# Ledger of designs, part 19: VHH binders against q04fp6

Target 1, 166 residues: q04fp6
Amino acid sequence: MKELRIGRVINTHGIAGELKIDFNTDFPEQRFAKNSELLIAGEKLVVQSSRPFKQFWLVKFSDHENINLVEKYKGEDIFINERKEPRLSEGEFLVSQIIGLKVIDEKGNSIGEIADSFHTGANDVWTIKKSNGKEILIPYIDQVVKKVDLQTSTVTIELLEGLDED
Key: E = the ipSAE of ESMFold2; O = the ipSAE of OpenDDE; V2 = 0.75 times the mean of E and O plus 0.25 times the DockQ between their complexes.

## First folded at step 12 (VHH; framework vhh_lunsekimig_d3)

Design u27 (at its last look DockQ between E and O 0.52; V2 from the best seeds 0.00; counts 0 for: pae E 6.1 > 2)
Fold by OpenDDE, look of step 12:
Structure u27 (fold): chain B 166 residues (1-166), chain A 123 residues (1-123)
Amino acid sequence: as target 1 above (166 residues)
Amino acid sequence: EVQLVESGGGVVQPGGSLRLSCAASGFTFSSYALYWYRQAAGIERELIASIYSGGSTNYVDSVKGRFTISRDNSENTMYLQMNSLRAEDTGLYYCAAVYRVYKGSTYEVYDYWGQGTLVTVSS
């Protein structure tokens, strides 16, 4: 199982062993929940308590209730061993749910299906496989992707000039 | 807890066949794209086959026409039928669920992997 980086220890906070964490996960409430296991500097630590602190999180770990015990973690990256399916908020979706969906235009005409998704420096790009077997690339932006409907398994797009060379 | 467990690996002669299985649990199997990867000694892990939630499939050129990926959503199991095996197919084969959570213009990547099953093609 691959480890996922979810943040970095910025500094200690107070003297009771709390660490100030700069996180980059979409689920900080879940990742830093009590009894969660985190990997810092090759050590598995169990969350004893946590709380949001401005744009950061303060986390205290079991058996590390003193600043002297956690100073060594300053500057270290934080990893998790992902073992649970992400809990999606309303309106959120997985790219794995998108791949294979039917693609239509705003008039309901069939275009193809989503074949792939990959990240670029600016936007994610989706590959649409058309009925004729050709593939086109579209950026995942509001101007192009108008609706994602998982219930109907349909993605509605508006093709920009130059995206379809057929 | 998400779990992926591969099976079916073994030793086979060139031209032989193997069928790999990946038993999955702990997530909504039918909703996710699933993948077969392999890693040969000294080579980076490579994606070889994909099956998406809609049932469509994709293969790398090196396995096209020889390998077939399939899934049984009722059994939460993915398969890889490997025919006409070659020495270069030797490696550790992994099943995976790799996906991204989209939040506007940003996303978070999640990946779940099995421990792998060894496939050895040798005369």
Scores: ipSAE 0.424, ipTM 0.630, lowest interface PAE 0.8, mean pLDDT 88
Fold by ESMFold2, look of step 12:
Structure u27 (fold): chain B 166 residues (1-166), chain A 123 residues (1-123)
Amino acid sequence: as target 1 above (166 residues)
Amino acid sequence: EVQLVESGGGVVQPGGSLRLSCAASGFTFSSYALYWYRQAAGIERELIASIYSGGSTNYVDSVKGRFTISRDNSENTMYLQMNSLRAEDTGLYYCAAVYRVYKGSTYEVYDYWGQGTLVTVSS
């Protein structure tokens, strides 16, 4: 079992125990819903209430009713205990759904097929196997990967200088 | 809960064979990629074989042609057939169901691991 990081406490908010969260999940309403069990600094905390606040999420935990009880969490990462299979929402997909997709450029020209993915540092890298048997690596970032279309089994990329080497 | 349980490890002579099994429960087995990793003493765990939901496979060069990964979705079980074993294959073998969930440039990574089964190749 692995803990999944879903955000970071950047500060307290007010004096009644709300924490300001810089989240990295696309589904903060689900992740920070009332009664969700989160892990911060090795402690299990249960969400009492939460609400959006600008680009952040404000979260208050049960039995943490004042700033003195929550100041210690400033700067800490927030995790969930992912003991169940992940729930996929619209726009989410598994790596197993990506392997074998046809890779095209924005004009529709075939580049190859996705053969693998792996994590390096801060982002994932996809291996594309070209028709000549050679492989190229592309970073999974918005500048390069423009669209993943499971209905047509295609991935559209912008082929930048240097990506089509070898 | 998600569970992965390896079995089939043991002591074998060089050139011998073993078949490892990974029994899985608690998730939609047929939808996920599955992996075998191994770990020799004092070394970081290494990926050696993968099998994807559509049946495609990949292997590291050191095991290509000797090891075969397979899955039986009706029994929620993955296998590793290990032939022509060498002393270098000695180690603790883990099965894993590692999920990457992508949305654009952001991602969430989930992984589940078994406890491992020991393979010892020696005379």
Scores: ipSAE 0.040, ipTM 0.449, lowest interface PAE 6.1, mean pLDDT 80
ESMFold2 (binder alone), look of step 12: mean pLDDT 81; pTM 0.787

Design u28 (at its last look DockQ between E and O 0.16; V2 from the best seeds 0.00; counts 0 for: pae O 4.4 > 2, placed apart)
Fold by ESMFold2, look of step 12:
Structure u28 (fold): chain B 166 residues (1-166), chain A 123 residues (1-123)
Amino acid sequence: as target 1 above (166 residues)
Amino acid sequence: EVQLVESGGGVVQPGGSLRLSCAASGFTFSSYALYWYRQAAGIERELIASIYLGGSTYYVDSVKGRFTISRDNSENTMYLQMNSLRAEDTGLYYCAAVYRKYKGSGTYTYDYWGQGTLVTVSS
């Protein structure tokens, strides 16, 4: 219902569609993460990639892959819909839906269950509680988390060297 | 409509205790990570405590052992118990709730903020 301003486009950057953002959110890494939905000039835009750049953030939006598609956003404020809980789309899942899922390796051997999730600077990290009560941490990245299957309540991972002490 | 309302602020002597509440409505409270932030005059807002969906907590060093964050999902309320208060704890205290969803390797984040409650610790 009410849009929250989180920054402003101050310029384009390069020719491939990056925009330089002067932000005022305390959560820039989360707010500008890939697949975030932002409102600029009344349009909903989906973040394809982003990175810090000096005191700014550089953000590239899906389907906006050259400068000609994004120059119109110079000087525009960037908003989110603060007062509405976002809807889930097909293929999306909530952090709450992974809590309690069984974690298996690529051979089907049980590793443990998902106990919690929190964000670091680069990736979300998932806490796995093993049957012996110990916990291990895994990064939520394609190299480690191979499949999340909500229908079977399982997560398939590839264990990285040094992640499992037991 | 998502709503977060802080309460419990006030004036207290050094060494005293105070309990802040953050009442929430308009969303599935148990699905959000929750945060307390503090802003002293002329300073940027700082994170002081977090509580996550699985119950994990985080505290900045300056409040560890003195402050306790908790959540009651049945009452849609987060708390901050503040003990052994010091003058440097004076500030405007905000609660925040963060919604995150995954799609493939990507994440979407949405944050909701209260308006703050003032805590003054004076001798």
Scores: ipSAE 0.395, ipTM 0.738, lowest interface PAE 1.8, mean pLDDT 83
Fold by OpenDDE, look of step 12:
Structure u28 (fold): chain B 166 residues (1-166), chain A 123 residues (1-123)
Amino acid sequence: as target 1 above (166 residues)
Amino acid sequence: EVQLVESGGGVVQPGGSLRLSCAASGFTFSSYALYWYRQAAGIERELIASIYLGGSTYYVDSVKGRFTISRDNSENTMYLQMNSLRAEDTGLYYCAAVYRKYKGSGTYTYDYWGQGTLVTVSS
C-alpha cells in the first residue's frame, strides 16, 4: 500500500514550530490527532498538538518546537500510511459513494443517475443526469432525498415543485 | 488491512493488448468508486479511467475506444482491458479506491493505492 497524501505544508505559524497545513483528507481531526505519525519530506514526525485554523490546520510535532526546525517543511506534502477503511457516522456518505447511483422516485420510477455533488454554504447539491442527457440539481436534504441504498446503488428522491424538472 | 494489488503488466509490442487486474481487500469494495491511474517516467500521475457505483465510466481522451474499465464486486477485483497499445501507454499503472468528502467550503480526497504494475509498450 502506497502512502496517502493528506495535505501540504503551506507555511510556518509563529515561532514555536507550528506548521500551517492545507489538508486534503476527510478526517483531519483524526489524521492530525496527538501521537499521529505523519510523513513529511521523507521524515516521520509525530503530532504533538494540533488545532483547526480557519480552513487550515496548525500542527506541532514532537521534537520540533521551534520554527528553525520546521522551516524546511514548507511546501512539502504530508503523507500517512493508511491501513484501515475510514469510518463514517450513521447516515454519512462519501461523494465517491454517491456518484453513479441510480435515482428513482418513491414509486420506483427511474429518474436518472447522480452525476456530481458539490457543497454550498448550507447543504450539498447533487446533480442528476437524466436519461435524456439533461441535468437537474437537487438539494441533499431529508425532504428531497428519502433513501440512500448503497447495496442496491439506488437513491430515492421526492422532487419538489420548486425543483426544476426539465 | 486495506490492500490493493495490481497485476497483469508486462512487455508488449505496439498494437498489442494487456489486461490488468486489481485485487482489493480490507474494505467495502462495492462502496467505492474505482480508478486506474498511470505514471510515465518524468510525468505526473494521471487518471486514465474510472468506474462508479452505478456502473458509469470515465476515460481520458487518449485511451477512449482502446481501454475498458470494469469491476467485479463479487470478487473484489477491478480490471483494465487495454487494446491497441501504444508506446505512450508505457508506465506504471495504479489502481485506486478514492473517496471524497465535503468539509466546510472545501472538497477533500482520500484514497487507497496499490504498488502498481509496469506496462511497457515497445517494439
Scores: ipSAE 0.027, ipTM 0.341, lowest interface PAE 4.4, mean pLDDT 84
ESMFold2 (binder alone), look of step 12: mean pLDDT 80; pTM 0.781

## First folded at step 13 (VHH; framework vhh_lunsekimig_d3)

Design u29 (at its last look DockQ between E and O 0.52; V2 from the best seeds 0.00; counts 0 for: pae E 4.1 > 2)
Fold by OpenDDE, look of step 13:
Structure u29 (fold): chain B 166 residues (1-166), chain A 123 residues (1-123)
Amino acid sequence: as target 1 above (166 residues)
Amino acid sequence: EVQLVESGGGVVQPGGSLRLSCAASGFTFSSYALYWYRQAAGIERELIASIYLGGSTNYVDSVKGRFTISRDNSENTMYLQMNSLRAEDTGLYYCAAVYRVYKGSGTETYDYWGQGTLVTVSS
């Protein structure tokens, strides 16, 4: 089964069939766009309308314009069916593309190379194998990873205090 | 068409061993982190082992020292060597392939799952 989990239905909202969604996509405005097809509880539903609501999204589906028709979706995960591997847009990259990249600091000094990447729940963590053979872990956050340049096969980082044990 | 097919499950006595395989097709296998999950009856599915693109592995405590996850990118196959099996290891075992797309500071995750293979540990 091919799937992208984009959220979970928390509750219904109002009586017009809107669902309150806790989303886990960084692009809810796109994933919940009108006419988007979503999978909930094994059913294909088409988005009729959507809007942000605090840290959540409210989504209304076609032919489900009443609370009685959508209550059964409470607690269900929301997926999209991806039949093909996604194509990357400019500036986007895969985890596989960063493995082996050279790591430098902002001054251009060599630090090491990306050895691995894994998800910890909050942020991805990258393993850097330093030139001296030691490994360090860095979080993929803006404060640390400043630039990923696939053209030059280089990652620019700023090591925070405590991350560099020499 | 993307497919993940588990195999190697069966009935084994406590203390026995099994080797599960997960054969993949239809996608760039080497670009995915791979995972083994299991689901016992009446229990939620749990992640038990992970192998990442760089070859690092991770295990839940209950299987550490007994299970070994590995991957062969040339064969598009992931393995789970299970030794010293226990009754509590009984369940349906799933393989999953996952990769993330970095979009600026954000990410999206794509998952592929198999149908599972049954492992029964019983005397």
Scores: ipSAE 0.577, ipTM 0.803, lowest interface PAE 0.6, mean pLDDT 90
Fold by ESMFold2, look of step 13:
Structure u29 (fold): chain B 166 residues (1-166), chain A 123 residues (1-123)
Amino acid sequence: as target 1 above (166 residues)
Amino acid sequence: EVQLVESGGGVVQPGGSLRLSCAASGFTFSSYALYWYRQAAGIERELIASIYLGGSTNYVDSVKGRFTISRDNSENTMYLQMNSLRAEDTGLYYCAAVYRVYKGSGTETYDYWGQGTLVTVSS
């Protein structure tokens, strides 16, 4: 149960070692990110680069720069070990740590409180519950979320036109 | 040791009900978004229901109105109440626990999976 299947090698792509992957994960951009360690045919391989390609992902592994080094992986399933919980560095925070934080605008005016967070593909979305009971949704992107301050339990956002109308 | 253990599967007649449980240990349960997936024979695993940290839920259209996902953070357990079961609901049901870490402008995901519990809808 330490090994999770996340896709299968369909074929090679080009001559420089890219493999075309039919993936079975809702987070392919993270799973196939550079430096990810994957298991194929019992061998540990480290991702050097990856990119989306139609409904597939193209993945190139370190030290596998030639089609002849990767043809043997055709038809093989791709696995990862379950990732261990990380120890957080400064400036990193868990999604759970933002639940309940007070939301303010850049002028310090109260907007509401973070009620939930969910993933929508491109970026996470935060639900803010306002004092009037209504909820608004904000994307977790630099243009909107300006500062997360866990010591003061606040999040500073810039409300884009239209966000406060829901 | 991190564990997710599904239970509550079994054989049921069409129109019947089952309640699946996913008992978790070895991690901070309340920090995870929780998911139910199912896999019919010969078909890729599909996400059918999700419940997030703040209690928001989502369902695939084929189960909406019939299935209810819930979580009890005090018991480290997620549930799936399945009503009005149909033959096409037959499959292996997996729970998954997923959390995300915000790292500057990026995110990283972590997940754990159970081994599944079999649901068979037949007469």
Scores: ipSAE 0.184, ipTM 0.617, lowest interface PAE 4.1, mean pLDDT 82
ESMFold2 (binder alone), look of step 13: mean pLDDT 80; pTM 0.768

Design u31 (at its last look DockQ between E and O 0.52; V2 from the best seeds 0.00; counts 0 for: pae E 3.9 > 2)
Fold by ESMFold2, look of step 13:
Structure u31 (fold): chain B 166 residues (1-166), chain A 123 residues (1-123)
Amino acid sequence: as target 1 above (166 residues)
Amino acid sequence: EVQLVESGGGVVQPGGSLRLSCAASGFTFSSYALYWYRQAAGIERELIASIYLGGSTNYVDSVKGRFTISRDNSENTMYLQMNSLRAEDTGLYYCAAVYRVYKGRGTETYDYWGQGTLVTVSS
């Protein structure tokens, strides 16, 4: 499959051609920027304007200025044409790159090793496996994850009260 | 090109079993979290099982104990073992692979989907 799914049309909004979109990115403003090309129902559509709306994004497409022109897209997935794997910029890393990293506290004491990662809707959560076999969960947020250092294969964290199962 | 191809669907009687496969090509399979989704008539596509990079799994309550997700990174294949099938398990089953990139505090998510394989549970 050549196409990357980035969201779904959940309904129309108003009568002037806006579509309400549930999306898969933390960067909807970039994905739905004016002149972005999206694929819906096998058609290439060009974003004319977009704006946030509650937990959704409202998007209006060029040449689609009426609800009658866009009703057919209800329930359809939204795609972009993306190459195989994106090249990573400075400071970007894959979830696969954090699996197995050594976890230390701010004093350098070993806590464990990253065992897994999953998304909770708010933030990614990382599973740390300690040497005693117990696992703890930490959120990937600035308060907890202080540094990810791929050169030294380490992650520095601050353990907040209540995060450690001990 | 990234490709996911499901297979193993078919018609089965209640109480029966099926094993679905999802064969992948065109990407580093071990770098992806893998998912099975199900879509029944008149219902939104629902996530039913997940297997993450580290091997952790998660299931929706309606399939827990009956379905088992697994992955074989050396064969670039994910499986769904479906036991004790019920009529309500009828639907189109999709595999998905999720590629996540951390960009500062945010995450960019790339979802790749297969075409689906039909499972029909009827007497």
Scores: ipSAE 0.291, ipTM 0.670, lowest interface PAE 2.8, mean pLDDT 82
Fold by OpenDDE, look of step 13:
Structure u31 (fold): chain B 166 residues (1-166), chain A 123 residues (1-123)
Amino acid sequence: as target 1 above (166 residues)
Amino acid sequence: EVQLVESGGGVVQPGGSLRLSCAASGFTFSSYALYWYRQAAGIERELIASIYLGGSTNYVDSVKGRFTISRDNSENTMYLQMNSLRAEDTGLYYCAAVYRVYKGRGTETYDYWGQGTLVTVSS
């Protein structure tokens, strides 16, 4: 498989063929847009309509306007056909690009460098190796990561109370 | 064309060892976090081991101390050394390569998967 996984079908919703989707994208409005082609259980399905539903999305597919036609997709992952690695736009970056970057505070003081990154259920977490050799974990959130500058190879962070270890 | 191909599976007795390989091609292997999954019959696929870009590793409790994940970026290959195998380790083992794209405040995840290699632990 070489597809972009954008979510998983959790359950059916109602009787009109809507599927409840646990999505794995920050752009569900685009990925689940009308006429989008998705892959579920090896089948190509075309989005007829979609809407947000709490922390989930409800998606209805063309020619699948009945619960009996979509029950088989429960538990299946949802993919889009991406045959090539994505091209980055201005301001976009890969996880691989942050490894080794210098970490500074908002005053320009050196903190350390990015040693690793991993995804949790809620947010990505970055490991910073401090100059003293100690490691700290920071969440990739706006409150903490203020700037990622690949041109200067620098990440600017604001350490939250409790994360600062003397 | 992107490919992930698992190998090294087979039949082994309890207490035995196997080394799985995942050979990758068609993409920038070194830019991906790598994962081993397994799926036993009638059971959902489960993540069992992870190796991240910085070299950190993570394991599920059931395989800790017995399995070791590693990667060789120069060979575009990921490995899973499995020791002290148990009957409950039987299943189809999948390798996956995953990376995330940061788009401002948003992110997207790309993943590639192999077809799996069968591991059977039986006396």
Scores: ipSAE 0.637, ipTM 0.835, lowest interface PAE 0.5, mean pLDDT 90
ESMFold2 (binder alone), look of step 13: mean pLDDT 80; pTM 0.774
ESMFold2, look of step 14: ipSAE 0.169; ipTM 0.564
ESMFold2 (binder alone), look of step 14: mean pLDDT 80; pTM 0.773
OpenDDE, look of step 14: ipSAE 0.571; ipTM 0.802

Design u32 (at its last look DockQ between E and O 0.28; V2 from the best seeds 0.00; counts 0 for: pae E 4.3 > 2)
Fold by ESMFold2, look of step 13:
Structure u32 (fold): chain B 166 residues (1-166), chain A 123 residues (1-123)
Amino acid sequence: as target 1 above (166 residues)
Amino acid sequence: EVQLVESGGGVVQPGGSLRLSCAASGFTFSSYLLYWYRQAAGIERELIASIYLGGSTNYVDSVKGRFTISRDNSENTMYLQMNSLRAEDTGLYYCAAVYRVYKGSGTETYDYWGQGTLVTVSS
């Protein structure tokens, strides 16, 4: 069990104890909700209030109602000990959910089945096993992966020149 | 609560073998990408082996042919078989479970880590 980093304090905001946070979570409303427990500089802090502000979040902690009480946190990373999985929004899916999906082209013709996923540093790559037993690799990018439909267990792709070499 | 616990570390002679285990709880183990990392004194933690959902594996060049990663989804456990150990393999070995979320063409990664198990290779 390790701490999850969810952002960094980049500055104070105003004089009443708000901290400006450069966050790296897609769940800032949940992560910074009132009564959330965060870890900063080895201290457990309880969120009193928070709000979006441009590309940042502003967070105020209980018992930290003055700039003098929070200036020490500038530059510190923010962690959470809550080890529960993040909630998924509609249209989001786990890497595990793609294994076994049927791969079709935009006309509905079968191409194969997703056998695995890995990353190559730039983007995730999916392995498709074709009916002839050969495998092809596709990048998970908009130009190639057009639709992931978990209800029908299908992935629609556009085969780019050179991706499907027999 | 996601929890990972490494075991199987110890002191071994060069050329020896160890098998590390990573026991997992608090999540659907079969849904996670699994990794072994190691950290020697004075350097950053490095990825050494990966096992993917479909069973594909990847290794850093320094351990290829000597180390084997595996997973047993029925036991919620990942393993690292370490053979032909060298002094350079000394370090703290961590398991990690990785949760990837795909959103459009974007990918977000969330990591969960164990506490580590120490491997010492010395004469």
Scores: ipSAE 0.128, ipTM 0.510, lowest interface PAE 4.3, mean pLDDT 80
Fold by OpenDDE, look of step 13:
Structure u32 (fold): chain B 166 residues (1-166), chain A 123 residues (1-123)
Amino acid sequence: as target 1 above (166 residues)
Amino acid sequence: EVQLVESGGGVVQPGGSLRLSCAASGFTFSSYLLYWYRQAAGIERELIASIYLGGSTNYVDSVKGRFTISRDNSENTMYLQMNSLRAEDTGLYYCAAVYRVYKGSGTETYDYWGQGTLVTVSS
């Protein structure tokens, strides 16, 4: 287990025990989700509720529903315990595992290989490097990515109209 | 123990240069999407540079042509070369390492963050 710093308590908010947090995470909606366990000032606290507030997040903790109980946390860093590596179930895979995989169509014809991956606001986008050196971008959606097979190191895709200019 | 440690921040005059470093320990950078963020006083944190698993890079418009993100997998360190610095570049700079787990049509994200290094551009 490791401790990750995910923010800092800036101040209290209201009198109901909410804390205003300056977060240092790209995923506050996950880190401050209900029932999440956080470490503040060496104490384990459980999130009861949370909501965005401008560039901050407001977080209320179980058994801390009064400002008098949370004032001591002002200025304290917030940590979370996470495992080094995720536990993968069958059929699940890491983004790192798709890099270099062969890309084929549903007929088994070779298209290229996965060269890169990046996240957009809606979907991940994969870069396919074709055999001729040309690169195309595909969204990771069911309509396009039909199968990811790590055993055969193969990705099966269906190119939509307009995705392939060749 | 897993950690990210930024370094290289400091005070520099406009037009000057700095090179930030982000050293990882306890995990391997090569499996992660790498990012530089910055946060100026009173402003929301901003993504400024990205380097992806295949080596592609992306920059926010305000730093294009001036900043360069790179990685050295052998040293498990990523860098941000900052040239032609401006006053508006002042802020706390964070490095982040992110990987994603695909679960069917959904994804789960994991990330590591540094504590930041301060960059001050002033005459």
Scores: ipSAE 0.631, ipTM 0.807, lowest interface PAE 0.5, mean pLDDT 89
ESMFold2 (binder alone), look of step 13: mean pLDDT 79; pTM 0.762

Design u33 (at its last look DockQ between E and O 0.18; V2 from the best seeds 0.00; counts 0 for: pae E 3.4 > 2, placed apart)
Fold by OpenDDE, look of step 13:
Structure u33 (fold): chain B 166 residues (1-166), chain A 123 residues (1-123)
Amino acid sequence: as target 1 above (166 residues)
Amino acid sequence: EVQLVESGGGVVQPGGSLRLSCAASGFTFSSYALYWYRQAAGIERELIASIRLGGSTNYVDSVKGRFTISRDNSENTMYLQMNSLRAEDTGLYYCAAVYRVYKGSGTETYDYWGQGTLVTVSS
């Protein structure tokens, strides 16, 4: 497969394993989306989180949540395999992007985290792992899922009567 | 180029075991839910096992306790461990990788399929 250079690691940022990236792509928000696979220094890394930072992007990778683990990537080019995957428009998101997002209610109270997603005959259903360790299922419908914000990594929901079985 | 390639099929006696592999390339493997299907002669293709993005696994009743689906994202490969095989397990086994795009209240599905690998269970 053809590898495309999409940027270079400029430096580490902070101590939590974030890398500051000088990107060379028109779609950094997609290229550095959660669960995206990047090739750095011959290693395949998976994006855990990312955010814009001035003219750069900060990217954190799975299993690399410490500066000591990512220092070696400084100065390295970042590659991707050329793929024919869909491009997202504003407001659109992949099912993979919601996994791990924080779930809150409309008042901002923490409910849990998106643990899984699956499709039923009518609607997708999301599994929320609550703070107490229990899991609940919610349908992906406007009445329940009020907002998906990938920038803040949060999902705002309104639990319907009967769904909250604490 | 996106592709899925199944392997590991063959002829085995009842009670035997096989391990199927599905090697993926050309797409972000870790972002896809994974599925195994099978199609016996004269019968429609059926879903037999799945592993979702969150890691949860599901099986059709006929294979529960005998088959195990797994994935290795580092190798871009999914597996199906098949134990205690029966004659009725004979068929062409397909792997699939699927993800969905949310567009407001609507969704689009993107899926890739392998060519299949033949499993024959016979005495």
Scores: ipSAE 0.601, ipTM 0.788, lowest interface PAE 0.5, mean pLDDT 90
Fold by ESMFold2, look of step 13:
Order: structure tokens, then sequence, then C-alpha cells
Structure u33 (fold): chain B 166 residues (1-166), chain A 123 residues (1-123)
């Protein structure tokens, strides 16, 4: 069984046990929060503190207050034990929950219905089936997707020039 | 506990067929995109087939027309029907389930893997 990989230790930082981390989560503040339990080199480590540093995060682990205690982790992948299905917080939703939602513009005009989704490396892309039978693709980004409202089964979008190509 | 268990591997002659199964438990099966990967000796694991939440499928060119991925949400099982097998199809076959969560514009991806089932294509 594989643990979920959330980053990699690039190097040590300073002499007091901080590790510089290149992460692959969009939620580093949550993942590296104090008391988070991470798996590095087969060891369970508990986050004592963390902070952003350029495009990286600096993370310090409990009982690892010296560079000599942490240098062995350089180059190691960082995992969490997520063999449980994640529980959703308020405002979070599954990819499966967006299939079938009505798509409207910011003025309430109907555009279509979400038929599918897929990942393209940079962001997820949603397929919208319009009433005329044609389909358009939209990226799941703040500039395009303004609101997902599961209670009303609607998605509000702003169509950018070029997104509604024939 | 999320579990994926592959089965149906074995030894088969060229031109033959096998049906692989991936039995899933411990999660809401219908909410996951599902994938088959294979790994030949000395080569990195490669994606060969996928079936998404909306039911659309995708295949790598080397298996297109020969392999068919399907899912049965009532049995929590994914399948790979493999026809016209070739020696190059020999390898360890893994199933994977991918779960994505949206929060604002950000996403978190959770990948769960099976243990693999061995397929050997040999005269």
Amino acid sequence: as target 1 above (166 residues)
Amino acid sequence: EVQLVESGGGVVQPGGSLRLSCAASGFTFSSYALYWYRQAAGIERELIASIRLGGSTNYVDSVKGRFTISRDNSENTMYLQMNSLRAEDTGLYYCAAVYRVYKGSGTETYDYWGQGTLVTVSS
C-alpha cells in the first residue's frame, strides 16, 4: 500500500532543525500545521512549527531541534497516512458532486450542464454540455468558476473570450 | 480503511485473453475515477486505461482496441478485459482510485493503489 505523498525535503535550513520543503498540495498551511503527523523515511514526525519561505515551506518537527537530527531527511519524500476516505469540511466538494450541475453566468443566464471533468496537470477542466448539443471546456480556476452551490445545484461562471469556441 | 485488490492475472499464450478485476472497499466507490497501470521489469509504471466519473474511458495507444476498462458500482469492482494479448503486455497490473477535493480554486488529490496482479504472456 502507498501512503499519500505531499512533498519532498529539499534541504535543511539553518542550524535549529528546520527543513525546506517542496510541496505538491494546494493547502500547505493545513498540511504542515502544528501537530500534523507526517511520514518521512519511514518515521512518524509531528510538526512543531511551519512557515512559508519563497515558493517553499519551512517545517520544524518536535524533538528535532538541531540540524544533526534532520540532515538525514534531505531528499526524502514526505507522506501522510491517508488510508481513510477524507471527510469533507464546509465549502469542500467532490469532483463527483459537480456532474449534472446547472451552469449559469453571473447574471443568471443558463449556459448548460456539467457532463464530465478531467485533470490536465495544471488544473481540472470541466465539460459543459449546452442546450444546443455543443460542448465547451472550462478550466476550474477562480477567474472562470465564481461559485459552486450544491444546495441549489448550480455553478456560476464567467466565460472568457476563447472559452466558447466552436 | 481504503483497500483495492487486483485479481485475474496468470499465464496466457499470445493472442489469448484475460479479465482482471479490482475489488474495492472502505470508500464511496462511485465517487472515484479509476485507473489501470502496468509495470514491466525495469520500466516505470505506466498508465494504460482510465474510466472517469461520467463513464468516459481513455486508453494508451498500445492497448486501444484490445483492452476494455469497465466498472460496476453495485459490486464496487472495476474490470480490465484484455484481448489479443502480446508478449509486451507482460507485467504487474495495478488498479488505482483517484479522489479529488475542491476548496476555492485549490484541489487536493488522493491516490489509492492496489498490490498488483501478474500477467505473463508466453508460449
Scores: ipSAE 0.155, ipTM 0.499, lowest interface PAE 3.4, mean pLDDT 81
ESMFold2 (binder alone), look of step 13: mean pLDDT 79; pTM 0.759

